VH-VL binders against Small ribosomal subunit protein uS7c (rps7). Designs and how they scored, part 1

All scores and structures are predictions.

Target 1, 178 residues: Small ribosomal subunit protein uS7c (rps7), of Euglena longa (Euglenophycean alga) (Astasia longa) (p14760)
Amino acid sequence: MSTRKLQKRKILPNDSIYNSLLVSQTINKILSKGKKNIARYIFYKSMQNIEKIKNENPLDIFKKAVDNATPSIELRTQKRKKGQISKISIKTKLERRNKIALKFIINSAKKRSEKNIIQKLQGEILDAYNNTGAAVQKKEEIEKSKSPVNNNKKFISKNKKSKNKKQKKRLKRKKNIY
Unless a header shows other numbers, all headers, positions and changes below count from the first letter of the chain; Kabat numbers aren't used for antibody chains.
ipSAE, averaged over its two directions, is called F for ESMFold2-Fast, E for ESMFold2 and O for OpenDDE. V2 adds 0.75 times the mean of E and O to 0.25 times the DockQ between the complexes of E and O.
Where letters were taken out, [cut] stands.
Atom coordinates printed by the task and the answers are left out, and those that the model quotes come from them; centres of patches stay.

## First folded at step 4 (VH-VL; framework fv_benmelstobart)

Design s1 (from b13 with heavy chain L102I)
Fold by ESMFold2-Fast, scan of step 4:
Structure s1 (fold): chain C 178 residues (1-178), chain A 120 residues (1-120), chain B 107 residues (1-107)
Amino acid sequence: as target 1 above (178 residues)
Amino acid sequence: QITLKESGPTLVKPTQTLTLTCTVSGFSLSSYYVHWIRQPPGKALEWLGVIYYSGSTDYNAAFMSRLTITKDNSKNQVVLTMNNMDPVDTATYYCARDYYDIRGYYFDYWGQGTLVTVSS
Amino acid sequence: DIQMTQSPSSLSASVGDRVTITCKASQDISNYVAWYQQKPGKAPKLLIYAASSLQSGVPDRFSGSGYGTDFTFTISSLQPEDIATYFCQQYDNLPYTFGQGTKLEIK
């Protein structure tokens, strides 16, 4: 019995309306202070409104919005020698990066100026679908901040030193010609 | 019945662009991911990239600069384009299916594969 | 990239034998390992996922185990139709990487 409960915690079921794991994950991220019914209502009502506005399958719109807000890498905190903490860019599986995108969409929606949470969420989803809005901006910030992997850092610095040395030699040769 | 089938040229000259098409049946590209994987003769499998149900892509960094994957859901087709082909790119190319909502990122169905030889 | 090191590279066994293949990841990948069977001229076929879960339709003589960095694939009683190359794959992180393969031959 206890092993069944542990398995249930690890295995998130698909939602009842769209039969989508992504939708279930989103509803869980909206949920705060134990108000399970309101999180479902907010999400489904936002989806219904999107369907009316676009006259398209709202699940397809939502999947594209999430994709547009999904960063290509994840920034992780890692301890280095002498207890130093740094951020490292790594490529993680899509599922982990989708959860980051969901946080961006939900947190950005909450900061919007619309009158209620349903309108805020639908607005952020539609903006992200169009590759605009605060959630997509957060994703672009991660894209700008990503670092080369450790192996490439040494190679890049060696290439820079090599190019600088060659450039200096070329400049010296040109001065002699002139 | 679920099927994937690769099609395209079997011979490519060095520096040319390779275009392969994966035609799927028995499932929707709006619900599944499609990956491209290759295998040089007698060597290990090498993952090239994926196109997600939304149309977004991820590529192996080793190929990213010359690789593009696109799809057309209405035609049931996924297209791999690889620029600047070299003899070392000689391999059997596979497309394979994955399903995020149930089983994660492993390949439950594969195409038959198509051997692409790169030589002058 | 995560390296998958497979052992042995080749194996000869008799029908009815217990066959074991191992796979080692260069870093912790939890249980995100799949095993495939590839017969000559054919595409790979999924046998095991999540290190130990048997794919639907696959005979129960095939099994997998392991967690973290060390993984094992077993055929409890080798049949003639099992002669093939077997590959492990990690799917914890991109790019997905495969072992070099184990060629299984009959004596």
Scores: ipSAE 0.005, ipTM 0.497, lowest interface PAE 12.5, mean pLDDT 80

Design s10 (from b13 with heavy chain R103Y)
Fold by ESMFold2-Fast, scan of step 4:
Structure s10 (fold): chain C 178 residues (1-178), chain A 120 residues (1-120), chain B 107 residues (1-107)
Amino acid sequence: as target 1 above (178 residues)
Amino acid sequence: QITLKESGPTLVKPTQTLTLTCTVSGFSLSSYYVHWIRQPPGKALEWLGVIYYSGSTDYNAAFMSRLTITKDNSKNQVVLTMNNMDPVDTATYYCARDYYDLYGYYFDYWGQGTLVTVSS
Amino acid sequence: DIQMTQSPSSLSASVGDRVTITCKASQDISNYVAWYQQKPGKAPKLLIYAASSLQSGVPDRFSGSGYGTDFTFTISSLQPEDIATYFCQQYDNLPYTFGQGTKLEIK
């Protein structure tokens, strides 16, 4: 059962049509309760429609749409006092921010007014490709929330320092036993 | 054909500023990320930083106080500026393209590299 | 920073041999490993990404495997043109770090 924190990533193969890990991750994100074959069909049909509309490689359009929806920072929630919540801007690796962009695109697509999910997804991808639409708007909201203190180095240094202290304490206790 | 080409001075005096330009062809800087990596003679590769399509940057903390990466999409150029050069900064400097499709900071195409020697 | 340690530092093999190089990360990096080939005076060339995925245009005698902290790179049947230095790279956390390299020589 999935009742505990997932510690390791699944090794995900590239998709069979575009040979792209990004596409495989997207298909998995489309699938919330459906069958994988349905998610594959939805995604690939939206790609085929985009190719017909734009007369260019739909994977390149999709990559750019994801990039346009990818925020430059991630907002982390930290509890400073009882009942108080602060959000701080942190620079995380691109892969984590890309997953946020995929979530924005897919969730925004589901809320569109088109008649079916294929048309909803292709519409959101094309809007994001043109740097517009609901997914890009969600990214812009994060950009507007950007803290002046965007110091990734300090966060990394503090984290490593804390881990080193914890490790040193554990080693001291073990030496006292042995 | 996808190409990246580094250009700039091959000799720099200690304390001076290094400026290198990476000129790209066969892809758009609005769709791909460009990284700078260096390699001192006979040593391992060292990642310096990246500039994203948006113009945002990430830097290796060891260099961030003296390193700036910028770009001009219309000229197809990415520029690395590093202040206060020291003989230990002698290295071959590469620009490389991110293989964005696969959600990674790994590099599918590299420039040929330019050797920068720092000496008095 | 995540430290990447390669073994061996150098290796001599004959044409047709199976060659294995290993890379160990100082912490769990899942499958976020790439392998590069570098010939003298040339830029590195991407061979493997995501620990085991073969880059387009790269011969299938090259392969990779591993997950977590231990990774291997294999050349199933060494060819003369494979003589080079090979580097692993992690891209799980900033800064992205490389192994020290393994220099492959022909006997």
Scores: ipSAE 0.005, ipTM 0.486, lowest interface PAE 12.4, mean pLDDT 80

Design s11 (from b13 with heavy chain Y100F)
Fold by ESMFold2-Fast, scan of step 4:
Structure s11 (fold): chain C 178 residues (1-178), chain A 120 residues (1-120), chain B 107 residues (1-107)
Amino acid sequence: as target 1 above (178 residues)
Amino acid sequence: QITLKESGPTLVKPTQTLTLTCTVSGFSLSSYYVHWIRQPPGKALEWLGVIYYSGSTDYNAAFMSRLTITKDNSKNQVVLTMNNMDPVDTATYYCARDYFDLRGYYFDYWGQGTLVTVSS
Amino acid sequence: DIQMTQSPSSLSASVGDRVTITCKASQDISNYVAWYQQKPGKAPKLLIYAASSLQSGVPDRFSGSGYGTDFTFTISSLQPEDIATYFCQQYDNLPYTFGQGTKLEIK
């Protein structure tokens, strides 16, 4: 028997510190199973830093960040013609969509400019908590696929087009909310 | 400032239950973990157990059968209960806040300690 | 359980002396060692973690080294306020265990 198959079925337990399944799932997505201790260290250190910055329960901050990055639908590939591929929108279980959000947060964190992975993860979680950052942008791209009309850009898009008919290829930046 | 303070009885009779309270200030029990460590007079420090943010616990196997750690986040209090006290349990009891490093914890802030004497 | 054997049990040194304390683990614990200072009637204070990392606010005359099973704690130039008992701790595995302590006196 292989050492990795000693257990017939492994149910992911809640983490020992926060008693949270979401935390356990996040740690597993940060690094491979062989690096679990390092992944735990990175995650917990990021959480401690967040607590110091926000003076709030870091688990609540993390849950909100995940919620903000969770798409309402899942995109799937479908073949309709010979060699033709199209994307279709499906509403899946919340658990599956939360896992997508975790991937967005972790992958976005890795692409950040901070010096180390702890600061990168910390920064991406805080951005997502504030409903900004690359993870949330990725979620918004999925949301656009189910709605051809975006309510918050109706006025801006119309004013820009009525004044200037040119198509802008660059400087696609989000409106200042404040 | 960050502080931890132990309180409870200083004298316990053999077979009685010890209850100690650790009151914390300057940090939240919903974000940090608290450990209990004891030190018999003139002897080494002995780790008893920890309570995590979630309320989950880990105990030293030597004490697990008679030791319970609980907390109330709203009161900023952690409570240690140890059953069936024996004269050998005479020690200064400390609560401490942790710092996590890969496989375990070391302790960055400690309470003053409270001496518990077990005698008839 | 992992046993931490600390030596010496006590030592006397003069102000300005270099002081060395050692700690041996009963099994490989990598660098998961912390060192504490304890003055009479007071709680321990963290000085060193991860075998060699100096805790914020601790004077740089304190240092640590080692890996695996053999660890050393050093005070490069002893000061009067350094009179205390010093303890090592392993945090590689549960339960966390401490050395027996080294009582430092000035002569």
Scores: ipSAE 0.000, ipTM 0.468, lowest interface PAE 14.2, mean pLDDT 80

Design s13 (from b13 with heavy chain Y100R)
Fold by ESMFold2-Fast, scan of step 4:
Structure s13 (fold): chain C 178 residues (1-178), chain A 120 residues (1-120), chain B 107 residues (1-107)
Amino acid sequence: as target 1 above (178 residues)
Amino acid sequence: QITLKESGPTLVKPTQTLTLTCTVSGFSLSSYYVHWIRQPPGKALEWLGVIYYSGSTDYNAAFMSRLTITKDNSKNQVVLTMNNMDPVDTATYYCARDYRDLRGYYFDYWGQGTLVTVSS
Amino acid sequence: DIQMTQSPSSLSASVGDRVTITCKASQDISNYVAWYQQKPGKAPKLLIYAASSLQSGVPDRFSGSGYGTDFTFTISSLQPEDIATYFCQQYDNLPYTFGQGTKLEIK
């Protein structure tokens, strides 16, 4: 076997209809209990319905929906000394953050009130496309959390040392005034 | 036909702000990501940042404190603003389009580039 | 940042020769590598993406291979119009980074 053949084993192929890796990843996230053909059917029917509603390329609508639900950072738990656990904000690669957005969209879709999963999925995608809905709300919760977490992060910083030096200089000046 | 074209000042004085505009045609800014990349004379390419469909941005951390990318979909324009220019910022600046998916960034179409010289 | 180290920095070869350029990533980047051709005074042109996929309109003499940290770009039969600088790029992680370039010239 060639090196090219070996490398291909590690790559998720693009889907057959839209030729999109994002679509393949989405179908895999919809997949439950190994029912790949059902997951494909659900996704493609949702896309077909969106196309009929919007009269636009459904892939472009879906890409924007994912983009709108993609957080700018990822929250991770980190074990500190003596068993303490803290949450920190980390910028991870875009593909990983897109997968988080896909989980938000799919999990939010499942909780919708529509009668079937196809209608639930199309509704959540259209809401996210319009920058609304439960998936986008989950993303906004992460966005709101990042600033407080980053601001409370403990660093040994040059700025803190510089401020301490300024304070020490002020105190020394006051002592010398007499 | 897909095109990107950079425009803006070619000469900038140290400490001044650079503003470059990328005008696109043949595709919609609502459907593609646009990146800014620069190349100092005789050196490697350096990625500066990207603006997404939503208007959200990501920047190279080395430039984030002085770099802003914005867009106006109705004008087909993406704007790069970089504060506090230094002679080391002398480079050809390119805007480029991503390959229309979210798997990562490789650039299928580039503008012609615009040389920006920073000197006193 | 992921560092992309390209070898050689310059290369001279004869028309019809098989030439290879290598690119090493400082960490595992799977297959998220693109290769570009840049002629003097011009913008880069995409030749290869996903380490081994040939961009539409690019001659079949250009090819790429590799996975993980080691990547190779090959011109199977060098033509005069191939005189250019070639760059690799990783797009696995932010910030996206490029190799330093290989300047190719014909003997």
Scores: ipSAE 0.006, ipTM 0.525, lowest interface PAE 10.2, mean pLDDT 81

Design s15 (from b13 with heavy chain Y99S)
Fold by ESMFold2-Fast, scan of step 4:
Structure s15 (fold): chain C 178 residues (1-178), chain A 120 residues (1-120), chain B 107 residues (1-107)
Amino acid sequence: as target 1 above (178 residues)
Amino acid sequence: QITLKESGPTLVKPTQTLTLTCTVSGFSLSSYYVHWIRQPPGKALEWLGVIYYSGSTDYNAAFMSRLTITKDNSKNQVVLTMNNMDPVDTATYYCARDSYDLRGYYFDYWGQGTLVTVSS
Amino acid sequence: DIQMTQSPSSLSASVGDRVTITCKASQDISNYVAWYQQKPGKAPKLLIYAASSLQSGVPDRFSGSGYGTDFTFTISSLQPEDIATYFCQQYDNLPYTFGQGTKLEIK
């Protein structure tokens, strides 16, 4: 069943320069926004520029940038009856969360003010490496949502509804027990 | 050249907090992830958690409410803290280095392990 | 959690024998499997990663194969120093999980 396994999952080889699966995944994400040779050029040139600026291994810088932009959970929406929507926090596998971080970095890079995509990408990577920038901000927004807040303000505390309020309080306690 | 070594108390009473320190040499904590794994006597290995370059962490959900991993890069140390120890937590505790590739998450070098016994 | 089921739980073989241990994942984990050797009183030692890649410094009598859910670890010609417990590990998803181990003894 090797054919069925290949159809179900994409297998990406490590890239040829850094021997890194993360690099291959990143080039593929850039590919969704450009052609293969251009995506490789953009990524590797950004890495080369980072190495010149920091005088450090650019792969280590990139790995830390991705780590800093990786959320600890994933937010998913669930539709309730009559169009009500709630957000729930789910702990998903690290590979999936790393891909979210890559999307944050690449999409944030495109919105930067630098003149070309190479400079935009290197800037966003360096910001994320320093635990700042738009990609890290998106991750922090998810982290803040990890502690859900009840914003249901449709309930009113009037005397005629005090009995219903007590009944609702009892139901809430039952749900909190389980 | 590359070493990891666990240190800390070998005997803990029920309800107490366990603190273990992993001291590394031959590599930088700013360049590698470090994991904690434990093994109860005669049983399988059990992954506890990891600390990343940034100092962010991921924990096994079974332990997340009582487990904390921190590090000090300048001291070459990673610290595991586990609250509310129970006799079932008796195990050899290992720290281990992640493979170099970010996706790797298999363990190329391990500490010698330290047996922690939880009894009254 | 992804469950890793190893078989057999124990195995006795003679020096020079071909030894095979299997590991089955509860879901598709691609090739994200590592194999470790653990001798009594010692920490585990990495032998194989990515299902089939031999770790540097490990003798070539050790090999791995498999993809998806079914994985095999082989010792082509058993040596006395190979007496140990062997574990598989998946690293496709958190939490990372291990097989229960196979204890290998020489007859």
Scores: ipSAE 0.007, ipTM 0.548, lowest interface PAE 9.3, mean pLDDT 81

Design s16 (from b13 with heavy chain Y99L)
Fold by ESMFold2-Fast, scan of step 4:
Structure s16 (fold): chain C 178 residues (1-178), chain A 120 residues (1-120), chain B 107 residues (1-107)
Amino acid sequence: as target 1 above (178 residues)
Amino acid sequence: QITLKESGPTLVKPTQTLTLTCTVSGFSLSSYYVHWIRQPPGKALEWLGVIYYSGSTDYNAAFMSRLTITKDNSKNQVVLTMNNMDPVDTATYYCARDLYDLRGYYFDYWGQGTLVTVSS
Amino acid sequence: DIQMTQSPSSLSASVGDRVTITCKASQDISNYVAWYQQKPGKAPKLLIYAASSLQSGVPDRFSGSGYGTDFTFTISSLQPEDIATYFCQQYDNLPYTFGQGTKLEIK
């Protein structure tokens, strides 16, 4: 079957200009309903702004932000009696923990005081990149709640290895181009 | 519809410079990145490099010394320049659009490809 | 660089058969794997991303699985139009690298 999809230009809404939690909740509901093209527009515009601010590769900045917000473990909560809680530290897949970091960044971005979602998202990404901000704080709270079992050695080693290799290659390329 | 189309010379002599143009339609170069990937006849695909919406680039270290990728958003064009061509560089050259997944890119739309033969 | 090794290099199967192709990474790449279909004289077409996610518009007979270093791509019931070369790609780290391809033929 010859199947070629024709894609029409997609109409995207304007960002909210009001500093309102309710407005941010509304935008979040739109994103939660799977409007992929709107989510892409917001993300790409945030990335464009980050590049202009930092004069650096915005994807490197975003990757570092996600890494900084990624917890080394997940906490499983078990409620046994009213008000009684036990926590278990579990080593889960890296991509699952990266998705948790992304949720931290997006949810933290929505709570920022900037006027629109693009500015909120870019601000939270930049804060996480600098190893600060609400998303990284949520990750640190998980790290502090960790039981005295050290089950993250492999994850840290792999992350360090991959980052060091990528960072070295990018730094060398940047020096050669400039 | 979303399309990418490669254009340029199909025959290059050894030591010459190759220049290929990728013309895009149905999306903006200010919103998406474009990658160059090549495939020698009967062999694996090789990632060459990417140009970001800003005009910043990343290259495969194996080709970095002789590769340049540039773009003109107003013309909807991305240009690959590769110096000092050798017969081993004979390949079909593709430009492709990407989608991002936390650590890297995979490619949702590809150009038709252009075969570049390097011979004397 | 991360090396991607595909098996087998070629495969013959009958219409309606279940077909499985394997891809092995030289290091742990989590689930950052995509699979492409390439018909003769054509550009590759994206089928699977994130090891197991089906690209929109792709028939559900195609599926992927795996994590870490070992990945599989499956066609649950082979159709004549599925005759092509299939490639895996890792996108965990630069440079992005592809498997050597598996040529699928109908017997």
Scores: ipSAE 0.007, ipTM 0.469, lowest interface PAE 13.3, mean pLDDT 77

Design s17 (from b13 with heavy chain Y99R)
Fold by ESMFold2-Fast, scan of step 4:
Structure s17 (fold): chain C 178 residues (1-178), chain A 120 residues (1-120), chain B 107 residues (1-107)
Amino acid sequence: as target 1 above (178 residues)
Amino acid sequence: QITLKESGPTLVKPTQTLTLTCTVSGFSLSSYYVHWIRQPPGKALEWLGVIYYSGSTDYNAAFMSRLTITKDNSKNQVVLTMNNMDPVDTATYYCARDRYDLRGYYFDYWGQGTLVTVSS
Amino acid sequence: DIQMTQSPSSLSASVGDRVTITCKASQDISNYVAWYQQKPGKAPKLLIYAASSLQSGVPDRFSGSGYGTDFTFTISSLQPEDIATYFCQQYDNLPYTFGQGTKLEIK
């Protein structure tokens, strides 16, 4: 039988204003310990402000910001024989990677210099929309770290490691062009 | 009405580069992802890659070294480029749309497909 | 990569018959399975997504079920226009992968 989650799961509903699952997930991440009404207010007010600034659909701006901050892989720690530890890159489903992007955007927003959380969030979303900012930088760090790290493998040549890193950097450049 | 239509050369010589264009109507490339899928005659479907509305891409690792997907939102066009074509790349090439809702990982609309034959 | 194995590779049935096709994933994919119909010379058409959800505009004689690794596609009463090749697809992880296809023929 299936070894994964067999229990019924409660599906997160789409939000009431934009009818978007992505928006609902974002609101849940803004104030994990706080009141949900405050999280909704912060997010919706940020969206309204973005709409006024850009004269565009704020949901489309937000979706692009999330996409720009979404890494192509996840980095995992793998324990090798005799206790050696290495990091490997794993391709996971887009839903999981989008949640990572949401975490990057929200955490980066909190570290911004603007006076209030609404302005911090709208600023980080707009930066990510333009493919810049701290959230996108965190995604870029993951992209640069795509190559598996194995410092203990005797017969791995420097040329092979350099080639892998160069290939992944080239792929990243191509993605940035498109 | 939502439509996708592939266009490009139907015959390619070994080692040449293939360029296919997918022209869409009835939806915006700023709001949807577009995938490329191929099917060799009598064989299973093979997913090649996707371009997101941001312009970022994901590719099947088997083809990644020779595949590029780009787009121009203003022209409603997505372009697939594949280098170093080989006879085994003979296939019908499709572009397809998924739905953007974090679970739009299936293909709700497909182009009619274009058969590309690779032979000398 | 996740491998999708379809059974049978071909099937002959009469109009009005109940037709069943199965698909097995090489690992647990929850309910992230779609089913497509492909007629000769044409693109695939989405029939079912999320293992059991019927695509809008698709006749209710088509249904799907399953969870984890084992999935079933059923046509409750075969019609002549249903003659086609049917494919399953997993969308739990990249790259997306398809079954080999089941060719359905009429007797």
Scores: ipSAE 0.006, ipTM 0.491, lowest interface PAE 12.6, mean pLDDT 80

Design s20 (from b13 with heavy chain D101S)
Fold by ESMFold2-Fast, scan of step 4:
Structure s20 (fold): chain C 178 residues (1-178), chain A 120 residues (1-120), chain B 107 residues (1-107)
Amino acid sequence: as target 1 above (178 residues)
Amino acid sequence: QITLKESGPTLVKPTQTLTLTCTVSGFSLSSYYVHWIRQPPGKALEWLGVIYYSGSTDYNAAFMSRLTITKDNSKNQVVLTMNNMDPVDTATYYCARDYYSLRGYYFDYWGQGTLVTVSS
Amino acid sequence: DIQMTQSPSSLSASVGDRVTITCKASQDISNYVAWYQQKPGKAPKLLIYAASSLQSGVPDRFSGSGYGTDFTFTISSLQPEDIATYFCQQYDNLPYTFGQGTKLEIK
């Protein structure tokens, strides 16, 4: 309803084969607004192929691939007074950053040269598992894009020194509010 | 049976480095996340950081300048290293397991805890 | 950081009583709340996750509810072995944070 505030967050069930929330989230990303049954087939078939290639649990391979493609921070656009825009680095919850990794993997897979989407997806997952490939490269670009202000507080000095330099250094380390 | 067990020094002097080891059994560090949580006497639990099965880490910003978590899958061990210990760091230190799933990142199994006292 | 404010700080009840503990989050955390039981000298034990899901092996007298910012934990019929400190935890965002605890005692 237009008079309602925000909808409650949707709870997504685990997938039926691997009993994994990550798998369910991935299937939803493969053919977002597409045919759900085809998305399930594509994902599960790529996982079966990975299992045959690696002789390991494909879920463990997939989870490591996602971790390798997951950035340590999220870049957020911030509007300031006078309509000025700046980018800042924030540490968001892991689930949100994992969804970014899923987008990287799926979008990178679609751009691959293999002949069908199953082969494209399995190739991108295996590359990310080995800490290579386009998805991991996109993650590294985010790492490089960390705000200099948030990453480097090196030149921040107070005009007046505290009486206890060691205590001041410890307090700055404890707070780390930047 | 799933178990975690902390080990390391029980007494640390101010400015020294603390090293604690968490030894796990009944599950693989290649498939689960391990967190470090501490509890000062009579106070709330405080999350320190996590190491993912990939070896990647996330730390509580309050500690990240002096905290490192590593692991060795072959030894079934997770190691916490914290520099520049202060009396305020006196606490029982726990390692705990979680796993990314429908159930989220909560701690289903905990070690027994090890009390670390920081004093001269 | 997300603050978890737990109340009451302590509670005395009789065997068979219904006991309720509450947690308030400083911001919307959906259902990403866990509840733990801690006995003196022991590690915390997970009782409830996702605000209302009972952990395997935990007696069904324990329950949880809530969504957004307000969460409750209930023991429907207090048993002697339930004497402990109870903590809530949010796991919506880093760093994960805990309530200050509620010490439950039998009178």
Scores: ipSAE 0.006, ipTM 0.479, lowest interface PAE 13.1, mean pLDDT 80

